# Ledger of designs, part 17: VHH binders against Dopamine receptor-interacting protein 1 (Dorip1)

Target 1, 310 residues: Dopamine receptor-interacting protein 1 (Dorip1), of Mus musculus (Mouse) (q4kl13)
Amino acid sequence: MKTLFEEIKASIKNNYNQDRSFWRPVLPWGGVFTIKAGRKAVSCTPLYVEIRLKNTCTIDGFLMLLYVILNENESFPRELSLHFGREFVDCFLYLMDTYSFTTVKLLWIWDKMEKQQYKSEVHKASLVIDLFGNEHDNFTKNLENLMSTIQGSYCSNWHCPTRVQEDQQRTISINPPQEIPHGNLIRLAVDELFCSKIELCEERGCGGLREFSQRVFCHGAPPFVVLNMQHWKPEDLAYVPYYLDLSDHKYLLEGATLFNKEEHHYSAAFQIDGHWMHYDGLRNVNLILLNKPPEFLLLSSLVYIRATEK
Key: E = the ipSAE of ESMFold2; O = the ipSAE of OpenDDE; V2 = 0.75 times the mean of E and O plus 0.25 times the DockQ between their complexes.

## First folded at step 4 (VHH)

Design b13 (from s09 with G33A E101K L102Q; framework vhh_surovatamig_d1; at its last look DockQ between E and O 0.50; V2 from the best seeds 0.00; counts 0 for: pae O 12.3 > 2)
Fold by ESMFold2-Fast, scan of step 4:
Structure b13 (fold): chain B 310 residues (1-310), chain A 119 residues (1-119)
Amino acid sequence: as target 1 above (310 residues)
Amino acid sequence: EVQLVESGGGLVQPGGSLRLSCAASGFTFSHYAMSWVRQAPGKGLEWVATISPSGGSTDYVDSVKGRFTISRDNAKKSLYLQMNSLRAEDTAVYYCAKGWKQLPYFDYRGQGTLVTVSS
């Protein structure tokens, strides 16, 4: 990765004056990177002339979302550089701006994924990298520190054996509801996870009241949040709120990732001008208006961007 | 936006007392546990005390138990730290923090107030 970074840095220093146009890039599934004279991949053997990516649907939607997030506010590249590293953020933006989609996927794979999370083998003259798996292992695991939250609680009984408790979560996971579907369902589920409350202490024989603090982000409010929806029903897209308040910070809906269980395939949807626009790297060159919920696409995650002062 | 403004620090003799105050704005103060954290010269951030949203429960780092008292006034959106029997090792910049017991994100803590305990 170091040699690739050095080549990208040289290009940025000498030629990077391109304006970042606000758009949602449409990444094709997979990719092919042809090794040119003088350009080499640092994690690969000298026995191949190209790198072929397959099953990249676990990261494609999130890479598109990350690009939108980085262009939403001038402070976000700096904030995310504290987590991802400045070199990664600069290279990512350059590669996306120059339509170097296979290279941006390789940047993610080699810089942010552990080797055990993907398979690679030399087949004929190609290094084949296979990202078959899930979104968490391949992408959102890298966001755990950024989105970590903690909620503390105190029992009113000073003799309670668990008087002080804390619940640290590395991800924001929203369980499928038991309730009748309605427009406030997701908002109420999020509020239940985050809200301050008082409940009867569950310790046997305690009899005290347990007071819970409002849940907070361990590292401050992140530039965006990913809500793991744990494969909610497709119809639940109709009930997604346009904004959420998380720990008194306003977040605005950007998009969702969707999962097809039968095909083991991920796609995404972007909220544009009040409409859901569907992305599928295997099928579409452009985003397509989603006018009804697809029967077999489960809601995998929701992505919200922090509202900030201009 | 979240704003926390600390005050009340100063120079004090060993065995003396100080009361720190923190004025909070930009969030629903009564819904959050609040904490005090400190940074001694040449050292990292250290959590000192936390108070529950209602003020009914508190927790302290062992080195200050029995000497420091954390309290809050939800109507005034203010957090306090009463420091008694001060020791040289209590010398630090003290920060008010939104939330439970964790070290604060830099934009979530105030500018801090310096407490110097010296004879």
Scores: ipSAE 0.545, ipTM 0.836, lowest interface PAE 1.6, mean pLDDT 82
Fold by ESMFold2, look of step 5:
Structure b13 (fold): chain B 310 residues (1-310), chain A 119 residues (1-119)
Amino acid sequence: as target 1 above (310 residues)
Amino acid sequence: EVQLVESGGGLVQPGGSLRLSCAASGFTFSHYAMSWVRQAPGKGLEWVATISPSGGSTDYVDSVKGRFTISRDNAKKSLYLQMNSLRAEDTAVYYCAKGWKQLPYFDYRGQGTLVTVSS
């Protein structure tokens, strides 16, 4: 079968020849959806005849990554259906494959986001949906139970008021380690979150030792994980690991999202069949093949996929 | 990949003792809390005991406190349950589980080992 990289490359060539046909979809920024179903096209109040999306860069890079990931391994659509729902995954792939770009963003907004996560209003017979904000609020927070983990701990002091604790998280939030010598700071932060360890108990007045078990995924190791890197400085990112071990599963760097603070704009870089690409929905040429891996200077998030077993 | 194999069950009189064993493989045993859970005939799963990764901390359901002792040997990748002062209500299939005491986070894949306590 034809690889996704071969199809993307063919799509890029078609653009350069003013041929607007793509073999694989590449999302533009924003979108307009015109309701053309006649007098019954709108059944809500107030009435509108089109839907306009703005500031969609907070989801566009991740939607592109999700599409690439779903095509990375034939088992991933089935596995991700357990988390996102089969109807969502099937609809998402169909809409991406048919270049229904505004509709696929609406699918995400209406199926996966809560109303308080975005602004909407009717203006001049258009429903305007504004996704201004950040990628965590508009995308990674809404990944259902995909990345849900739990870690239990025990204090050695039998009188500790919270002797047995559990910590459950729906996202993977890592913090830059405190100032220390250079090293693989991302791996250190991941290990601090996931690995078993023993620490002094933080319960006031306790004085015991708290033992943490290894953190586990509540619903099995997901096909991909997202590390939120928004609090990491460029100097902390001298080394971005291509491999991570999470809960006894190997994960490989698939891509990243990037944030330009001056423009308040997100873009993405990701691998397709081992080749790095840069995606920016605001550009006329919105998908560019890179000759070398990106330097990750403006990092917002890292995306890792579960390694395939043979 | 993850394998948990229970053994040591059998028929005993009330007041008797048994020692259950569980052989673990396919994961880094010493990094995980381990639990025993049981299922009495016609009933759902019940958490029995949990032991921390190092073995330094334990917790038990109230009905077995003082009678059962959970332990582990990380070098042998083995989990144990010493069951003393057995009662008829302890009759169940006992499963070794990887993970925390709250279901459904348990990963129990063995066939279990039957413990029957009867006169």
Scores: ipSAE 0.260, ipTM 0.721, lowest interface PAE 4.4, mean pLDDT 81
Fold by OpenDDE, look of step 5:
Structure b13 (fold): chain B 310 residues (1-310), chain A 119 residues (1-119)
Amino acid sequence: as target 1 above (310 residues)
Amino acid sequence: EVQLVESGGGLVQPGGSLRLSCAASGFTFSHYAMSWVRQAPGKGLEWVATISPSGGSTDYVDSVKGRFTISRDNAKKSLYLQMNSLRAEDTAVYYCAKGWKQLPYFDYRGQGTLVTVSS
């Protein structure tokens, strides 16, 4: 997947005199950004982009997730075809590719909502897609599951009661240091989170050395990664790395999610041409340059997209 | 791309020995624990042994303790399983796997090598 910036740039380079519109999945909320950019916008730094958010229902999150998975995994369409029928999968993909997202939603609701939970055979490692029932919870669980990582450890002390620790499955969460030194703190934090390490087994009091494996994604490298940044501040956006190397894959920055705790809604921040732009579809359909850290907002997550050689 | 290639399987008599090897590529081998898992005919996947990234710690399923030894050479990006005192119940396809004994990683194992213990 291309980054939003890359897509915007690509859309403008095209010899079309008219504003170009394209869509982008909204992760992790679900839904779609309709992005409009024209040549006139190229003269502006940063680029002026109009974004309209559509289909923000949790069920749309499933659909977007499904779409992303289908495009990322070559075998998954076949697998789903066996389960849902080839016609359905083809229709689904076609409608998504033609930006008929509302129609997809309606078809899903009317045709598929009565069916059973789907478990992927391709992603046997517990990628269960519950497409029915409590959409909000199911969506959240599925996303968390997809993004889950595992790390194990051994203690060098043979007498340690927890010498062989069970693998810890967790979603990626990064906590900021108390003091923000100069540098890419987020990258350092991420690296620390994922790297193998040897530590004194202090917590368990055995006195041995505990060796931790490198953290890896439970279900293989996902097409995108959402880093939990709940304890970070919007001011910290300045320290966001453009790319991350995770589990032998490279991920490129797509954007960030910001949370308004007073209004209980999320907004998005995008890095465009070296500048952070803010989108709050509830207030404005345009990207707004973040000249200062937004007040009363919390950094919620960073979104990265896996770099594809294709 | 992660690649694991097992070798060393074959037919052996009960009480015999066999050494399995796994060549790893496509990831930083020394950063990951490595495991052997096996699947007997008609049975599910069973964890056999795990070795820590440094090789300093090992763990085994109870049924193979004292008989099997897992080892690794990080410089050669290789994993080994020395199997001694083999039993009929050890008959299985043996897989090299990246990660710990609790392998949710179906995609991080090789094609396997068949070990048949038969008189």
Scores: ipSAE 0.000, ipTM 0.253, lowest interface PAE 12.3, mean pLDDT 72
ESMFold2 (binder alone), look of step 5: mean pLDDT 85; pTM 0.872

Design b14 (from s09 with G33S G99A E101R; framework vhh_surovatamig_d1)
Fold by ESMFold2-Fast, scan of step 4:
Structure b14 (fold): chain B 310 residues (1-310), chain A 119 residues (1-119)
Amino acid sequence: as target 1 above (310 residues)
Amino acid sequence: EVQLVESGGGLVQPGGSLRLSCAASGFTFSHYSMSWVRQAPGKGLEWVATISPSGGSTDYVDSVKGRFTISRDNAKKSLYLQMNSLRAEDTAVYYCAKAWRLLPYFDYRGQGTLVTVSS
């Protein structure tokens, strides 16, 4: 509820932090927010006195990445305000800057997620919100209009029933290519999706060649892109391109989200001066250098930031 | 443009003390949390301490709690780390970082300041 968020914002502005995550240097898994009763009301006992969050790993890595992106370039808060809304961006930055981590997750849940994307239940005077699921439904789906792309194709056979086609995608999904013996898999898969190409027309009985144009952004080049990697293997993190040229715009690698299949848990990694630093909300406070591919962490997504003009 | 200049490092005996300073410019210092981060030879970056924008709140890695004190002077745009009861394990290059939430993106312009704890 937006009314609830107005009250939360007022509480934070008064230097009264009811967010138990306040003292942690990175977003912890989950969170607890205590609702303070106002002065004596005429009537109505609240159904709950606190909000408890669990399984927030589906958004935690992306919230960390969004904060980094917003601080990377002076123009990005302005550009992202056109998509997310100015009030959201201003409040998000304020809450992150004031260590209000549970509150920033609540801001995402109320402003950006639909009720059907999460489970909520009142238990022992606590509202429990469970974000168990996947990163796309809980975070990346909100970016569809920002990252939409379109690719045209045409067949050389004049009698082809699908002579001219357009393929519009709302998300950027990169599938592992088949039969690859060496590194560079990610670059090859990205190029397969974005670059112009010529292939045999798959239309039955056609026999023509289909020419695909370069894939382009529908609404201009976004300030960042998220590539959904479909759980690529851990070793592939070592071969992630530092930059990509997407529709004649240069993008620089910022980070990744990682998936632990055994724990059903998401974490993130940030690209700092050519090194991967691991973030995990379930671990202590330290960011850890990834000196080798993590054994059970699959590459879930890659995040790239649009480069400054040069 | 953001500029962070660290100073105050040096050679000290175990049990000794040092005070590190960081001079900040190019951003609204009072609006950002500030952190100290260190890197020992052959090891990864380790977060050490964070202080809130107003200075009213601090947090520390467990290994330095009770020994290190982070502080700031918003009028002077300066960040400090008072290090007491130094141990050999504290030997590292120390960096100050803007907006500790950006620790995954290590934002500093200085070269850091070397602290060596040895006999």
Scores: ipSAE 0.000, ipTM 0.139, lowest interface PAE 17.1, mean pLDDT 75

Design b15 (from s09 with P53G S54R E101S; framework vhh_surovatamig_d1)
Fold by ESMFold2-Fast, scan of step 4:
Structure b15 (fold): chain B 310 residues (1-310), chain A 119 residues (1-119)
Amino acid sequence: as target 1 above (310 residues)
Amino acid sequence: EVQLVESGGGLVQPGGSLRLSCAASGFTFSHYGMSWVRQAPGKGLEWVATISGRGGSTDYVDSVKGRFTISRDNAKKSLYLQMNSLRAEDTAVYYCAKGWSLLPYFDYRGQGTLVTVSS
């Protein structure tokens, strides 16, 4: 039996060779899970008979991206298991490959999210789970074990009261640089965050020089990173670098999550064998070969995968 | 709060045409994509067509491509489905839905309008 990913690759190969686009249903917006009633408990009427998911676009694009990433390299499932747990990774792949999309969303919700992050209510014999919110709260901040970084700094003045400092960040957020030199804006912003530097110590009355070390990953270089983009516009997508050097490791552009302001909806774009796909969970046929850039979508996040040498 | 009211269904012979309408209220209509979803007798809900908030993008299930046209009028807060070359398989209750929902039961769908294609 072919996996979902193998079927997608076969469709790309067949349609690319015939100069055709294709369509494929994957991971639809929302979902319904029917609870199969087991043996009846005495005098216990269940409050609900099904689970309905709403506003899942805050995680849908990332779940699709995660599935693609896990299939890009044979080592990634094992490596990601060190951060997410082997049971999670194995179950996730199985559920995606068997088109069990509502269950894969419930796996994320119950295994990775806190109860305070989503609303749930029984309505008309259905448990309704609403993931309204943002991608950071519902997906990205739950990657802290994967993506946390630390940068040390040291003042040359041995009497400095803050002589040795550490700046630990749980996620990677990229802000636009103040000055725009000719070139790639995202690369400049990433370098500013990660590079070593020497600056005048800002501690009152110190007068020393503060040396900042290169920012490093707390738990080793992860198989992928998510860069949170806060104020970037659609035109900035043209300046997205194919690769980034993060703490002496090369990362290759895998995809992005995108925000459609007109529809108040998140979607994603990602590449398979150099061909760009657009994923939008609100479509019944929701994986589309992308032949032109979407002009109306705002860049929400960038996703890079670690390059393997040799 | 959100209300959707469908109309325009009826009995038509194969090869005929119908135009469905949906009047929306209770939300900023132009900010949301809208869909038509149908349920044939004895079957589950099937997505039929979607249109983006400004109308710049449309999509259709393969069985209706070239026959059905989805459109919208944001000033009137109305959604339309022009159905041509109707077939017996198109017989269903048609629902207007907020967004591109594939769920079997939607909170934000109307009461539906019945389309019967019979010879």
Scores: ipSAE 0.000, ipTM 0.115, lowest interface PAE 19.2, mean pLDDT 77

Design b16 (from s09 with P53W E101K L102S; framework vhh_surovatamig_d1)
Fold by ESMFold2-Fast, scan of step 4:
Structure b16 (fold): chain B 310 residues (1-310), chain A 119 residues (1-119)
Amino acid sequence: as target 1 above (310 residues)
Amino acid sequence: EVQLVESGGGLVQPGGSLRLSCAASGFTFSHYGMSWVRQAPGKGLEWVATISWSGGSTDYVDSVKGRFTISRDNAKKSLYLQMNSLRAEDTAVYYCAKGWKSLPYFDYRGQGTLVTVSS
């Protein structure tokens, strides 16, 4: 269960120590699955003999992150089994531990994605599955029930026509603040979304004050959260907080996903000891130290893992 | 924990001046915009003025423009509101608040300081 995770950690440590000659296996882009046709299957004249995956970068970073998350604490496989199903979690861990990367991607595609989210066609005796698209459709929409939140508000004016209101969100999307405080823009934006606050009621002619409750998770605090980053600059990666308090639960920075708009390609980054380690399944280098955000990479999402009691 | 402690309120005649102070602790003061909000007797909370993290940008409610000046001292972790040409309608409890008008954080307010404009 822990073999690949141990190799990932060793790779991060080696690259952090600037050992650039030492390559470690990580989940590669794409994949090929060969169908073993038995004697009777051959007589049925199958339409294809292999499955080829392409443009899997929309799920690859998150599959790597999910594997790391599942190995951070013994309670996480159990908790995520409540959401994904025990059979899925058990199979996922087994396939990752045995380096069965194409099969783990097929498990995700067939078990968690809808047929309309990807293209599949038979081409020259190969079934080609193309995951070209975005991370939300291909991965993070499956987390909506896990990460759904609700915030209530109550107006002090008893004549207010919208006296009690609820704001339900299925995803956690954060925008850069208009105010530009030095240092921790992301924490400020997250606090604005989650923290309790009192504002002037915006209802016409109301004049009351509206108290907003702290935003809470609908189904309890999840083992991890994904923050969808909206309209942020590449340099904002330099100011990512190492922990967040979300609904009275402490979350620790695990990683991020990054988007290259020019190449329409997703990659990921892992946080270790204050440094970003870049993962790109399409490149020869598996993990590299990232000293500053690359000019053409956008921060696509941040991944935080729930802190456990010691 | 975030703490905000206001001071400087009192009784003043119309046309007079007061300077309010707010001492902040429990957070990195220089990283956040700050605001002053007030609550007049029998009224709701009213945003009064806001200042950016650096002090380079300020904004005010129309009724106090030209009369009130918000400022900050990041080294002292202090926020100020200079109130000139005070009017009876400025009578209120004034609160120091963490946050900017466009992204108001009113979750951390002190106990407030009372300003009474009356003769």
Scores: ipSAE 0.000, ipTM 0.104, lowest interface PAE 19.9, mean pLDDT 74

Design b17 (from s09 with S52N G99S E101K; framework vhh_surovatamig_d1)
Fold by ESMFold2-Fast, scan of step 4:
Structure b17 (fold): chain B 310 residues (1-310), chain A 119 residues (1-119)
Amino acid sequence: as target 1 above (310 residues)
Amino acid sequence: EVQLVESGGGLVQPGGSLRLSCAASGFTFSHYGMSWVRQAPGKGLEWVATINPSGGSTDYVDSVKGRFTISRDNAKKSLYLQMNSLRAEDTAVYYCAKSWKLLPYFDYRGQGTLVTVSS
């Protein structure tokens, strides 16, 4: 039995040097799950006979990326099990490999999302779940235990009321540098967030200098990181670093999520052994070997994987 | 029509140096980022280096960092790759590419120039 990942790799090999599509849909937009009656229930009719998912593009790209990451290195399923739970990781891989795509989305919704993050209603014997929104709320903020960081700081003014402080962040958000430095803008913005620095203390009337230590991961260096790209101009996103050094660990570019503003729709791009693919759940042809990106997409998030020494 | 013409490849011994050149035409060279990508025998395309439109920002794949230098001359509409301390693993066809917004994507590749590192 060939897994989904093995089929994708075989498709890449067979379509190399051609602009070709994967032969079957992977994680198509939305989904329908049919509920079968339980043998125990005798006296009640269910309020709905199916579950219908819509606007799932806020999670679909990341679920595709997570599947690729889990298959790219033999150590990653074990490491990610420490953060997601082994039952989740095993179930996720099984459902993806058996093409049970609606069920894998329901696994994410019920195990990882907060109920306040989505709309649900019963309509004509269907439970309709609507994931309209953004990728951060629906996917990345639920990775707190994977990507949380902490940075300490000390003010030079002994009379400062907040002389010693800690800044803990749950996710990684990258903003453009305050000044236009010389060099790669994304790398410099990442360094500004993670590296030690000295700046004027922001406490009212303090007048001291605040020294910040290096930012570190709260739960150890994760197998992958997601960089939420915020407030970037399109021209400043042209040069994405192939690798980043984060808290003394090297991370390699794995993929990205892309946002189409006009359609309010997310897609993704990712690499397997240096071959780049584009995924878009709204298209019948939804996974293609890519020779160039489509126009009119904005970079939403960058995904990097921790480098292994072999 | 976008045209990119690479040159400068050849046979070189391990530890040697080569300088690759790319002549661009058919677009406003100074308005676009440029990259070098390579393909070793029997392997996929690998991004090597990129440079922004002004030449003020560069990035490299880790395996060539400190050994390769990408540069450009907007007046001459030319891109360069200075390759030092060459290794057998650097053997590949090297392509000049007009860069897109997300690395390692590119709009167009040239014909390529072969670099063979052999003793």
Scores: ipSAE 0.000, ipTM 0.128, lowest interface PAE 22.0, mean pLDDT 79

Design b18 (from s09 with S57Y E101K L102D; framework vhh_surovatamig_d1)
Fold by ESMFold2-Fast, scan of step 4:
Structure b18 (fold): chain B 310 residues (1-310), chain A 119 residues (1-119)
Amino acid sequence: as target 1 above (310 residues)
Amino acid sequence: EVQLVESGGGLVQPGGSLRLSCAASGFTFSHYGMSWVRQAPGKGLEWVATISPSGGYTDYVDSVKGRFTISRDNAKKSLYLQMNSLRAEDTAVYYCAKGWKDLPYFDYRGQGTLVTVSS
């Protein structure tokens, strides 16, 4: 039983610098980038000689997951290049492959974030960039066009004031149900959002039946999805389905992000060989096996990768 | 893998008729609204018609209302577009698409079927 933990750790170490699809990069919290000096006789005094990153936990887990996703299938770099740009994808992969982790975070900040979304301040000889905030503003907002969905519906009553409706969502947000936690709870919540159904029309005085189409992705099925989990408990990590069918596309569980409310700190959990590995950039040992859900960490998001047939 | 195979296009004179067919595979056809979209030479994509999963509801772009009829056969996993009173402006490559009116970027993975209306 205990030997399994040691075998998993050995497997991660043994796969380092081998098949990148199995290697989980371990990004430290923050980062420091030293600016190399130019030629002698420069006439201007530089304002800073280094860049210091802090509170990068809002992006660190997602950058690790994005690298894994890009190496999961040969078509994914091309598909994501249509959304993020080919130069971004190529640079991202190069920087991750060369363990240039602070530089890859700077690539994200400067290429994908707006200046007003983060704090930057020159202090002494350092430019300090602070990513304190939430995962959506700092990372998943850039996925809205990739992950947007639409569901159409129509009412059988010709006099219904909302005869035809279209429900477009920019994010996939899964609310916790009022029911007691069960193994199928997350799947049922996802199905409630996505699946075709016929229900009594909720328009006051209508009395018709409303037919809902299966929800579809506005720009095709993305290579991965991020499910935003609102106020889900740490124990719910034990009930996360290994696969989801979204619009008749099979998605396989890759990982999760977790939120520590007391510390305002994000961490992540990766699904490796059927087990949850907890990642925290602030720990001395960054990856540990989870035998039980972490007591104080809320489930912030779930990440699934689109399955590709052999 | 979602596969949509269009057929039935061809050359037709103004005022003529054509019936387009689409064979669907790789998804649960009866659960989805389906659409026809077209692209005229040198133009962008235009939505033409939508049908609900049961076939109980249909909608059309104004320029084809009264001339075109969308229908489906869920048992045969097939979508149809009956085109009557064809006009030169209907000349386009026609694609069938999975989903309601607002199409995903990757829905045009088939070759489509060319409809040419010419004297």
Scores: ipSAE 0.354, ipTM 0.730, lowest interface PAE 2.9, mean pLDDT 80

